# Ledger of designs, part 242: VH-VL binders against q9vpl3

Target 1, 224 residues: q9vpl3
Amino acid sequence: RGKINIQRPKAPHYERARVVAVTQPKYPELPKAKSCFKTRAERTQQQQENPYNEIIAREVRNWLDHSRLVAFFHLSSITADDIFRVRVQLHKQNLHLKSYGSKIIEQAVKNTRYEAIVPLFHSNHCIVFSPDPEKTAALLRIVRRVPQMVLLGGIVEETMLSRNQLVAYAQMPGLHAVQAQLVQTLSQAPGHLIQQLQAHQNSFVQVLDVHAKNQMNEETPKST

## First folded at step 8 (VH-VL)

Design da54 (framework fv_anetumab)
Fold by ESMFold2-Fast, scan of step 8:
Structure da54 (fold): chain C 224 residues (1-224), chain A 121 residues (1-121), chain B 111 residues (1-111)
Amino acid sequence: as target 1 above (224 residues)
Amino acid sequence: QVELVQSGAEVKKPGESLKISCKGSGYSFTDYWIGWVRQAPGKGLEWMGIIYPGDSYTRYSPSFQGQVTISADKSISTAYLQWSSLKASDTAMYYCARDEGIYDSYYFDYWGQGTLVTVSS
Amino acid sequence: DIALTQPASVSGSPGQSITISCTGTSSDVGGDNYVSWYQQHPGKAPKLMIYEVSKRPSGVSNRFSGSKSGNTASLTISGLQAEDEADYYCSSYTSSSTPYVFGGGTKLTVL
């Protein structure tokens, strides 16, 4: 940080400045402040702290700008221990699970190419970020263990994808050219895609409710 | 190349315990689910359960819940299927298989050669 | 209760096409692309032939194809050959509490 001026009286060459930035220590993920599990009191307090909101909004923009893979999930009730275990497994694959309030998301993406995602975050949610889009398959295999996390869609290489499109992308066998073609083929106008993602989110929740009720009713009768 | 190698055939008496193994190689063992499938002599395939070795999360078929234990040791890339007390009806071929499925689908792309378990008095 | 229905046997002559059906419910076969098909020769482990209803793994002959209509999936083998003689099993993911289910199996006899 400040000591760089003492060691380098001239501005450092870009490559050396980059090496210093890359080798800087990173703090381990803290489940408290950025977990998907937050109380109403914590969310309300965060919303009333304008300077804090601005700082976190800049963090969100940084994640969006430096991630080639962003996946959006609806999050049902889950214990802090369970979500922490999922976060640890994801982190081993360079997948970073984050949770932010809807107002912070809105502030972060306002006047950016990502502004269209704001409507997705009016309910309980979390986001997974990664610099590596080849990790989409690893992400989806890990979240199969977590029925409380429901995939809504994502952004791959700056292209917004629906749930089914992201699953299709994950199924490609690691041929980067084929995956790039798929992304272009699957791409939609951002407005239309957001409406499609919101409709699918609502339909999925409705289907889950109906399915859960049907399973409960079907389990009541017992057969031999 | 991806390969699943299972332990050798076993001949046991009713009431004995048994633990059979399935060793994965040629891929990242902790990134894929491992399933266990039973086939009684002359009968079809029955799914028993699956494990995600990364965190040892398991799911069992209702027919096998409480009858067997599935576990994995990620340090040696090996999954296990265990009985505390064998019955004659446990006589079958047991397969392990890697689940390649993503998110809301499943399918087993690579299978072990099978372990024949014979339980007789 | 959960079971996928397959015919016990099917037969054909070399060069013919045959179809094996697999019938389930709207929660499994009738859902998304959940169906896979496996080939098993006597004394051998099963081999994946079709996954996600219609997709073939690398190394599987294009003579094998899969499809579905409603709650029934089908495996079609064209240009039938002697080495196709085997047992064929369908399987599906279910959205019920049981995540996996297999069909009863179909014995294919090549005359």
Scores: ipSAE 0.168, ipTM 0.578, lowest interface PAE 3.4, mean pLDDT 78

Design da55 (framework fv_anetumab)
Fold by ESMFold2-Fast, scan of step 8:
Structure da55 (fold): chain C 224 residues (1-224), chain A 121 residues (1-121), chain B 111 residues (1-111)
Amino acid sequence: as target 1 above (224 residues)
Amino acid sequence: QVELVQSGAEVKKPGESLKISCKGSGYSFTDYWIGWVRQAPGKGLEWMGIIYPGDSYTRYSPSFQGQVTISADKSISTAYLQWSSLKASDTAMYYCARDEGIYDSYYFDYWGQGTLVTVSS
Amino acid sequence: DIALTQPASVSGSPGQSITISCTGTSSDVGGDNYVSWYQQHPGKAPKLMIYEVSERPSGVSNRFSGSKSGNTASLTISGLQAEDEADYYCSSYTSSSTPYVFGGGTKLTVL
């Protein structure tokens, strides 16, 4: 099975899920939607201003404001049962796995110092929150066995960290080393940090693409 | 403070069953992976498998899949390595070790003292 | 054949520097920072000396250093001392069904 190896997830499973999603027929709705791009944009704006969406956005802001650890993951195709088992395991460590729509995330972080993270959430994603930054190591040990969850980066003590910086933070032996790591991160330009987070996501996509192509080539019948 | 303490040496005959133990102390046992490493007399280290005690998830080396069973009891912070039927070729030193590797790093930071298993007729 | 390649033995005199190589493939040693090094004295358990190619655990002498170039990692011991006489094993993560692989080991003799 090998799905526990986070560096080599099963590419055919992820490709199959994507194909099913994009080929699902919505024939009655498509002709009307195509003719009304400007009204579609206006309806999207109204949805973002929906009282329900604002309530959920406030919930997200409360999680961000009261969590000293926030970790961002790309989420590949995973069953409801599998993600529920992960949620239970994380909850035992006071780690709270949450999934929110990209528009709700955008609404929650708009006009905040974290607005630049919005592009990370254009693909399927999930977020883990915790009030305890010392749980970063426990979080990473747990998700290591969940190949469908790929670490993109996070926020620790209100400081944005890339994937590698968050892993390094988890390995710090004491509070003084942690403080030194955060000081180093604070000297980085915000745009450069976000580009690094996106690069890690793109590198993972490239790894999956190469793996998928290799598997397709191996499975393709060889003609004489 | 972190310590892994293994059970004592064993002398067995071929066909007998055996279960050896590795008790962790000085850390949160359920937060770290425990690996088992074999060393045949005069030979090098070979990885057998690992367990995550928090949910008893296991992974085995292909060479040891079906040959041994790895388990853990989190209530007493103890991991186990078990054989249903020993062979003379199982004669070796067996180490347990804590995996301190985080996310996509893999290394053992603390090792047990080892359990010598001798299988002879 | 998934074992990493190490020289069977190396030797040096006190005060000298010695280097032990560990050669793998692009999927293990040549990948990310996956290489660790262990020291084993006769009759004793292995001890972690280097992790993630070049990092030292607390309590390990700065005479021990690790590096990597391509598919070959190296452990260097400077100011060689009699107590350094031991077997040294490299280890790496690999993307195969065995996430841990070890080298064959190198016996270091201090003359």
Scores: ipSAE 0.397, ipTM 0.693, lowest interface PAE 2.0, mean pLDDT 79

Design da56 (framework fv_anetumab)
Fold by ESMFold2-Fast, scan of step 8:
Structure da56 (fold): chain C 224 residues (1-224), chain A 121 residues (1-121), chain B 111 residues (1-111)
Amino acid sequence: as target 1 above (224 residues)
Amino acid sequence: QVELVQSGAEVKKPGESLKISCKGSGYSFTDYWIGWVRQAPGKGLEWMGIIYPGDSYTRYSPSFQGQVTISADKSISTAYLQWSSLKASDTAMYYCARDEGIYDSYYFDYWGQGTLVTVSS
Amino acid sequence: DIALTQPASVSGSPGQSITISCTGTSSDVGGDNYVSWYQQHPGKAPKLMIYEVSYRPSGVSNRFSGSKSGNTASLTISGLQAEDEADYYCSSYTSSSTPYVFGGGTKLTVL
């Protein structure tokens, strides 16, 4: 429930990962300092997997295992204050906004049924998790006010859905039998999802082109 | 029962300020967008803008941006449409409406009764 | 804003079927089920008749149906009745700077 559920050992702590990443010391290269150089042994050791990534990958896997709703978004540039307000609104509905690097996502879903989602995360992204699939409608209404977040697709009751399928699911909140049948009807082979997600990414590019073109047209002095 | 109740008719002179209201009831006010739609006498519907009351995020039609201000007070479940200086061309019926749409599905399922604004010189 | 094209008027007799068209672009009407239809009687607020191209809200007669082909959406009213005489507006989400646009409206006359 709320804060107690977030504090559980099995629950991912996204804000901790973000704080750690933001507060990591940045050390400028000093030409005279030998401590800035790596030996052959140190370079070989750097090729080992980062232990930090393994810990966060386990956190992501826990979210996937305990969430009946997972939604994937492309994320454009957004201020810390704006994303924080969105996170607060989502949290009131038991929706948890997380952002992880593509390598961490890849490690988390490797050898799982969700491995096909990895290509979605090669650009800026974020993920929303919830144990309650009935909150899909609430999620999408909140996200509508955030033009920087563009829906790519999701997972509902362990079934991968395209953007349009997830939106259709959201239109039937509280109709469990119909929703279950819809999920099964809309979701066929996993390969079909990749094609649909690529189409939605292309639609996003088209939306940006149309928006840019309309912005140019609006800047033109009105003729009357 | 979902209901949107708008403030009463207004008769104003050019240059005066005006703020009209739209009170939502029977639903969670902060979970739905509220839109404003204008209808000039004998003309069609014109979308003016929308507001998300949860954080007062607004979007305006280019034709109305800078001409009006849309706001909301979530403590009393009320949305507002405001003019700093009215013009005779602002004479119209103004409707508020709740946006039931999810994500990219924008549509107004419940409408207020309308507020007639008359601006005469 | 008049971004969607509708015929100015349509007429029919009681019991007949009529269709009102609404033409836009691939970014609005041609997109993913963005079209809605509103009925407005003189002196009254608009009423939602169809949303997401083809769905009817509770309380709307099954005589009203919606469809779409390419960039043109259609509202079809079967078994015309006198009370159907009204103005009808289509509307759509659009990916432009304006997230919502209306058609110019169609006056339906029941003869």
Scores: ipSAE 0.160, ipTM 0.571, lowest interface PAE 3.3, mean pLDDT 78

Design da57 (framework fv_anetumab)
Fold by ESMFold2-Fast, scan of step 8:
Structure da57 (fold): chain C 224 residues (1-224), chain A 121 residues (1-121), chain B 111 residues (1-111)
Amino acid sequence: as target 1 above (224 residues)
Amino acid sequence: QVELVQSGAEVKKPGESLKISCKGSGYSFTDYWIGWVRQAPGKGLEWMGIIYPGDSYTRYSPSFQGQVTISADKSISTAYLQWSSLKASDTAMYYCARDEGIYDSYYFDYWGQGTLVTVSS
Amino acid sequence: DIALTQPASVSGSPGQSITISCTGTSSDVGGDNYVSWYQQHPGKAPKLMIYEVSNRPSGVSNRFSGSKSGNTASLTISGLQAEDEADYYCSSWTSSSTPYVFGGGTKLTVL
């Protein structure tokens, strides 16, 4: 029996980065020039279906229809150079990293079987598409390097999977017929998909609250 | 089939530099992480660090950060562990291992045979 | 400071079952399914026996099984055989600055 020396307990580099990624919202409200802002906001609200948005939404539907693997990620602040390097590594594996606005995603999946995913896209996100579901393991190993990308879930062979189900799928041997059966088996997990994805997000919020409280205690001024 | 082959045993003096190797075969080398694990004589396993060969991203155990350098050459499917100045306390068996872990799990499915490094005056 | 706690030794007789424990904290073993188990015979490299708490790689006997309850993971070996005599190490992800840690190891003796 030997002992393993560890440092003072703190989140592993990768887990810390994932927690930080979830805590950094990227869309602050900008309520400048109140009268002018309100008028523009009212015009935008009146314009429910923009032809430009429909064109991009059609592109998103095309990606969904022609991809046997779709993975959803929360995306925190990342430099253009860093995201480019990730995109290059993913592209080598026939994995296509895309980012679309939440309104575009909502419009793309409205009245489809994937409408339930809309709440996941209220924050910064990105999506990885591939025609090859055998690349799920390669995808997940590449994104382990990218703490700004936190896996939320995905779609494999037209079946919606939670984060844990997608990870489990990635570990299984990859024969296409076997993969179809495995996806069906995984989708029969006891929890509702939306509840599983929301529970995962809520778990990160809880970790953040604990982390925030710990930081406040560490920064506590001298108490009389 | 997957195989990791490590360089042969080394006998060095304190203060000397050393670079040992781990060559992967039978799989796509750039798609998997490679870890380094140390085992001092008669002691347990200690994780030293890990590298993703696709972009040479590395992470180190705090105990080994600054004491060793991990690198990889994807053109010859080889990972390296290097010391600039060896100490007698570096005497140990060194293993490389392929990390089969996916996303937020870590585990080593294939291990090299080990490289014995002996540092004595 | 110790990462994961294992008993130094465990023993059993051929045909019996034994269990090796691995105790950590809520931020490693007690967290998600990140526990793996390795078998090491004297002078040999470690071999993966269990990954992600309870999954068994192909080629590993079904006599080996893994489980977890709270902050303690367990490796159970049923139908104990002489060739099972080895050192067994658990490992886990941790919230420590070291993302990968090993237990101290358990020497299994078959009597």
Scores: ipSAE 0.327, ipTM 0.629, lowest interface PAE 2.7, mean pLDDT 78

Design da58 (framework fv_anetumab)
Fold by ESMFold2-Fast, scan of step 8:
Structure da58 (fold): chain C 224 residues (1-224), chain A 121 residues (1-121), chain B 111 residues (1-111)
Amino acid sequence: as target 1 above (224 residues)
Amino acid sequence: QVELVQSGAEVKKPGESLKISCKGSGYSFTDYWIGWVRQAPGKGLEWMGIIYPGDSYTRYSPSFQGQVTISADKSISTAYLQWSSLKASDTAMYYCARDEGIYDSYYFDYWGQGTLVTVSS
Amino acid sequence: DIALTQPASVSGSPGQSITISCTGTSSDVGGDNYVSWYQQHPGKAPKLMIYEVSNRPSGVSNRFSGSKSGNTASLTISGLQAEDEADYYCSSFTSSSTPYVFGGGTKLTVL
């Protein structure tokens, strides 16, 4: 017994030295134009602002609608050749690796039950889609060898699952539907689930940082 | 059905090279990791390293990095552990074991029978 | 191994229950279901008894159960039988560079 899990105090006892960021203007400039009407040029610009984004957002919605398995990953720096090899291995299992910008994801999921996942995509990310939820175990075994891809969570049969729940689902052959229904019945808190997914992302970033520091120390040659 | 069969016992002198084998059968060899675990006489288990046969990706324990080489030949479903120059301290039982763990869990579900390596002069 | 601490020995009588502990050094790096337990009879290869803290492989008696609290995992054997006499090893993920670390082992004696 050496160590105990102790959370750092959340309420500071001292005044915050940086309550207002140095780069934040004390007196922000107020926009002069404030109207309930838009000029024709402004309306035309706004209407044409994201035509490509809407096309790609429709592609994302199509993948979500036709996939019974969706897995979300944080993606660290990886070479084009390495990600291509991963994509090929996944494709052999009917698993499709995709990457989309956060604004496109936001447009795709707006006004849906999955709108709350948007914060997960503010950092480097990728998504794996499959019509076959039985491939969850194959997905996780393949990704395990890719340290740059860190599992955040997923959706199985329209049910949001945390990282641990998705791993547990993969270990239940023949009980996948029962597991998804159980999660749906017991865990009716989308905000709580998203908080857990964000916490996992932060934890994995910390683990990767510790690992990188440890590897730097291990690689230091003895200079005696 | 799933089986790992290791090569026979070896008696060697210090400085000699050695390569021992572990043949997997009854499963898709390229889809599972193969680890090597050492057990010195009267001592506990010590992980040495692991290989993914599908692409020959290897990871080694810090204690064994540079001391041994792990490889695999997927055409004959066989993993290998080799030494370029044996030491008396390499005397031990060597096990190969299959890693069943998915994603974020690490455990060995099937083990080979072991290969006894004795290094003496 | 200092990373995973087990008692050197434990003993019990037939029909009793015993518990073997396995204490890790870091809860921050771990923090998940990383613990497995192996049984080794003299002259034999290890056999997986428990994986991911509490799961039993097919063919392992339900007398064997696993749990954890904080940084300490436990293997509990109920209804002790003579054939349970063996060495028991815990194993856990501790870091990306050491994804398999074994405890020092516990010798179970059935009196």
Scores: ipSAE 0.055, ipTM 0.556, lowest interface PAE 5.0, mean pLDDT 77

Design da59 (framework fv_anetumab)
Fold by ESMFold2-Fast, scan of step 8:
Order: C-alpha cells, then sequence, then structure tokens
Structure da59 (fold): chain C 224 residues (1-224), chain A 121 residues (1-121), chain B 111 residues (1-111)
C-alpha cells in the first residue's frame, strides 16, 4: 500500500531510535541559497548539482522504460482530497499518478528520445504511468471528471503522441493499426509533433479559460 | 447487448419522496458515466446531472443542484435519481443515458426507456 | 435561454434533403468537435444520430450527416423518408459545469 511497516524492537532506546531513523522515509532537502540575491540561473545550477536529483531522475527513467503508457497533464490548483480520489480510481486500473519537479524531468530525459517533452513541464504538471496501453480509454474517462488536469500528450509503446493522437488511440480497436499510422505520421513530419503538443497546451488552456468565464456568466441566469 | 432498464411509472402527491432506478447491463458499469435527462410534457431535453459509478462522483446542472440526489450501487449496476420532496413542477419523463465519450467528448450513446413521474394533488 | 438555438420546425417532402441548424457560441459549438444530434419519435427515448459533429454510430443511415461552420452546427438528412418525422435535438459540451447543453429541439414534418 506503499506504507513502511516498522516493528517495535525490544532493544534499548538508543538502538530503537537508530532503527527508526534508518527505516524512516528519507527525502533530499535542497540547501537554502546562501544569498537571496542569487540569480534564478545560479539557483538552478545549484539544484542540478544535488546528487539526490540524479537518484530521482533515475527513478523517472525507470518509470519511462517500464511503462507502455505514459500520459502528460497540465495541473491547475486542486485540493489534496480531490487528487487523492483520482489517484485511487487510477490505481484500481493499474494507472500510477506521479509528480516530479521540472528540473528532475529535464535530467531524466536529457539525451534520450523523450527530450522533446521538457517544455511541457515548465508549468505545473503531473504524469500517469501504466504497463498496459489498453488502459488509455479508462485513463481518459477517469481524468475527464477532473477539470484541473488537462491532457497534453503521451507516449504509447515508446512512440510520442500529441493530445489528439492519444485520444484517437483510446477510441480505436487494436494497438497494431494505430502504431502503423503513427510511424507514417512521424516519417512525414518528425519535428511537427513538438509544435502540436505545445500548440495544444496553449490552445486548450485558452479554451478552458473561455469555458470557465462562460460558466460564470451563464450561472446567474439559471433559476427554477 | 448494452441496455439501460428504468423503473416503472410513478404517480405521487406534492411533498412525497421518490427514488427511481436505472440498471445497466451488457457492459462494465463502473467504466462509464450515467447521466439523467428530464423532459417536461411538450418540452425539450434538459440535462440534470451525471455520476461516475466507479467512485460515485457526481456533477449536477446548476438548475438541479440541491433539488435532486444522484447515486449508484455498483454491486447491482444500478444508478438512482431521488427527490426528498416532490413538486407539481417535477412532472416529467426522466431518462437515464450512458456517456460513451472519451476525454473531451460528451454524448449519450444508449438511453433507458424513460420513467414517467406524475406529481398531482 | 441557456439552450442552443434551433429552428422550432422544418418541413420537407419525401426524397428531398433538409438541414437543421444548431447555433451556440465559440465556447461550445464553435470550440471543438463537441456537437451531437439526437432523434426522438413521439413517446420514445432519444436515439443518438451523430456524435462529435460528423461521426455516425453503427446502425444509423448514411442519409444522416453532420457538419459545422463557426458557431453553427448542421444536421442534414438526404432522401427524406416518412419515418424521419420526429423531433431532433442538438447537444454540445459547454464547459465543465455544463458538459451537456441541449438545443430547444426542431420538429421535422414530412409531407
Amino acid sequence: as target 1 above (224 residues)
Amino acid sequence: QVELVQSGAEVKKPGESLKISCKGSGYSFTDYWIGWVRQAPGKGLEWMGIIYPGDSYTRYSPSFQGQVTISADKSISTAYLQWSSLKASDTAMYYCARDEGIYDSYYFDYWGQGTLVTVSS
Amino acid sequence: DIALTQPASVSGSPGQSITISCTGTSSDVGGDNYVSWYQQHPGKAPKLMIYEVSNRPSGVSNRFSGSKSGNTASLTISGLQAEDEADYYCSSYAGSSTPYVFGGGTKLTVL
């Protein structure tokens, strides 16, 4: 369930404290900047030199390498309870919702075939991983109830897909036919995919803003 | 194979409570949204609300928020629409319908036969 | 007044083609492929005829087609038959709080 099970030792308090310290979840904390006047670039460089970032980046590479389905989302503000409910529904379908810092994503994918995804993570984001690409339809049906999560695109069987291509994949029967179509698309315009992903992010956010404003304007006229 | 079967017609008095049902069969009930659509006599279709049976997450039309309760029992593949206190203006045909849409598309592919609710003194 | 705008009625003769319009805003009909069309015979449940502007479910006659231009979607019925006489409703996604907004409905009369 991901919870650490710790047995209560019969040992003296000093040994108990030692065992608890060793079994406690450890996460790296970034050292505070020595000067509040450091530039963002200097702070970024200092963070990249943190050895714990490489450990987490390696974890991200492991998820990418072992997942046949990866979906990328923009994430607007959401309550802890709401995101927890989404995680539970996704987990029932063997879908794993993860969040990583943009610098860690950059380190994980730098010099890999997925380096093109880095621009997607300059704002708030989350990623869903699964070993089963047949779960793409289930993923999208669950996520459509979460307006704070906006689909940007994904990776299916190591092939990068735009938002529209991933949605089309979810609607089509059989992985084989879709893969053949994707190979043809990539052969025609290999650089076009990144522009499509970035354009869809900007266009979808704009559409979402317009819809939110229309909802506010139309709520007032509604009466029984 | 996919079917939505609704409960029978109801005749009630104002102030009475009512719960009508919609049973899905021939598909994975917890994987699809179920919506409720109202049609007053001689009027058009009006969306009331929708439920995702997998976790009972509900969304209501602003016009029906607080007026009805939508629920589901996934063990028997049944969705419900409930009123605590009926009004004469609740007289209408009520349809349940399955949402087939993926991600950003919203449409109903299968509809129940409808439940006529008549509220009169 | 929150519903999509449809003409109240349309009429045609057998064998003719007719078009029913559905007008919304840039946030619903004009936004993306959000439009669906439903056919309702008197005393019956609605039946999905078109989804995502122009897609036809299996079992729906190819005489029915959908299209969109700007903020107006259209349902076209070619080779009009007597059994096409029914009420037709458009629907569109109109935002997360209103994922289904229906038009007022159009009564098709086949003379």
Scores: ipSAE 0.282, ipTM 0.624, lowest interface PAE 3.2, mean pLDDT 79

Design da6 (framework fv_anetumab)
Fold by ESMFold2-Fast, scan of step 8:
Structure da6 (fold): chain C 224 residues (1-224), chain A 121 residues (1-121), chain B 111 residues (1-111)
Amino acid sequence: as target 1 above (224 residues)
Amino acid sequence: QVELVQSGAEVKKPGESLKISCKGSGYSFTDYWIGWVRQAPGKGLEWMGIIFPGDSYTRYSPSFQGQVTISADKSISTAYLQWSSLKASDTAMYYCARDEGIYDSYYFDYWGQGTLVTVSS
Amino acid sequence: DIALTQPASVSGSPGQSITISCTGTSSDVGGDNYVSWYQQHPGKAPKLMIYEVSNRPSGVSNRFSGSKSGNTASLTISGLQAEDEADYYCSSYTSSSTPYVFGGGTKLTVL
């Protein structure tokens, strides 16, 4: 269940309205002609051939091209209230949490330098965008309090970084120039980056599996 | 440089009113919680209540609900702790402390120097 | 109200390592990363030493470390020094009505 934010007065109507507003996709609506009922087959065909899928893909591509910080997360089950509070805290730091379907991500990055990120999105995911790479430390500080979001890696100044490299970048104190130099240094051995990002995802899945198995084994003695 | 500066020591008689202050500087005052913590002579720390200056939302410890009033004036970056009628048992050191309060944060990262309140006849 | 359980006192010699415990329940100390530790010298305000179980603020010596096992959190001070002599308080979230609860405090004596 979502935790009550002690920073905010309890206002269920206002808070719920804000959750709905923040969690709703900001996608362009399809043009509607004269509100005619459509058959199920026509609705399914229209949905598959939705011209706005390419517009949404272009939106994702625009975010990638205009963001100097992009972070990729595995997202486990989380309540609307919890994700809304995370979005609010991130927004204060000019960090924009977005979630898109895997097909839309694939369409957005196809034939671009970002195509390597596609495997990260075969499971539940979200992405944080920012024009300001100095916000990496703020991002990781905020997300540290959200166990449902597991960092997989990111892109800083157009350089793909693993989880450990992104954490190292965030821990650099001082000037942006020093952090940029660190990114350049870390990227000198870029081989196997996608394997490293996938390994983090696989390790997380293994941890969840072990945890579930351990819980089941512990409960066995009590079942009789 | 983050600082919390509290008002000076007070000596009062039972039944008198009192308002002590805590001024924040070096940070965005409206973005952080200000809590009040009491320490009776020779005793431990006890949380009294907290305020978010951005919207003046307050919460009190059950032990202090109705005993004190917490308020803030964001135009001068100052939080207040107030008694309408002091008791001898209110004799204590009073600290204000800042919590960044982002999501599930529940700790005080910076503390004021303390205000000693002595209530005696 | 409810206080977390700490030993009243602990002692050590210079250069030694000591540990102070803070025991609660599964819904507070045992629940999430709620535990913080404060150092208080006589006549002074408390100072944050550890937050969220194991994190150190900038400026706090790496001789101070925090950990948690089950319902017990621990503050460990390595390379004990005379200036470490102080009262130490743990704190944890316990419930929505009591989001800040302090332990009874532990007096550390450096012999």
Scores: ipSAE 0.000, ipTM 0.428, lowest interface PAE 15.3, mean pLDDT 76

Design da60 (framework fv_anetumab)
Fold by ESMFold2-Fast, scan of step 8:
Structure da60 (fold): chain C 224 residues (1-224), chain A 121 residues (1-121), chain B 111 residues (1-111)
Amino acid sequence: as target 1 above (224 residues)
Amino acid sequence: QVELVQSGAEVKKPGESLKISCKGSGYSFTDYWIGWVRQAPGKGLEWMGIIYPGDSYTRYSPSFQGQVTISADKSISTAYLQWSSLKASDTAMYYCARDEGIYDSYYFDYWGQGTLVTVSS
Amino acid sequence: DIALTQPASVSGSPGQSITISCTGTSSDVGGDNYVSWYQQHPGKAPKLMIYEVSNRPSGVSNRFSGSKSGNTASLTISGLQAEDEADYYCSSYDSSSTPYVFGGGTKLTVL
């Protein structure tokens, strides 16, 4: 900002005397009067810290900390009635479908082990939480009937899994197999996992476009 | 322990209605999809449709959409395949099967014994 | 319709190894781990032999194995036995249209 010029009004050419404005004195602030004014810093901080967003962010952190299974989905256009029916079916299996804005997700996971998931939520999304990782298979079988929900990946026992790894985890019987899969996942660089999750979003978009074209072609001819 | 038991063979005339059944036991019936697969005499397997008994959501093969109705009664762990009006071309063996597939991997791990449906004049 | 291409028949002698192919598209066989294989003896219900390309259910002999390369999946049966004589069907999820597509079936004859 070192090149900013301060503008001043041009002096009148007809007068050479300095014009001094007579300011009327304002009533002084009464002694011991309570002020409702906040400092500029306090007002700026209050605007940046939305209490509502922080409350919801804490809710998200609580879900992440309490849940041993977290699954991330892309969510296409779906009616309120349809998503409500899905929530009911999931709830019967102790699976909790939640949707949060991307800024709230970013606020919730900032400076946590889950910060890397933020890019997944820049588009329409929803998250399923459960304290029971054994419910992964039940979750995925229910979601099969909901074409608007596309699996992106998840977190199991604090370990981030790609879509394929989460599906494989759902197929794993026994503790040794589960531990082996978690060790395999932990051997991957965090950037590689995020790239794999983003690649699935891109693959999904391509598949959805092809599927939509096929559905339009099948619908247009009218069956007899 | 997991078992699918289908109803007995049927002999029908064209134009008659029919409803065949598939009863699941030894597992949580509402947590698995049930599929119906048709096999015409001397021919291969044809998928007809599937149902999720938990909420009775159905998906049909384009070849069988509008020709049959798939339903389920979760109170008795039974899935159904129904025709309003049979045709001679409906003569086939009909199998029900439990889908153990996860997400977008559809496969049948347990199969019913089959119901032979014969439609002749 | 037959969505997946299989040979109509294949034959082998006891103790021999044979392979049955199943060819589809990038949306079915060529996609993720979508392929399953079923064995059917005459007059009996099909039995799952392989799921998700290469996995065997409990109770299926380790003589049966599955693999995939591009848009073609393969079922390999080693150490052929007379009891392996049956029809074999491949099946796949089709991400672009239906949850199930079946191959036309392959009749295995053990000579």
Scores: ipSAE 0.343, ipTM 0.661, lowest interface PAE 2.6, mean pLDDT 79

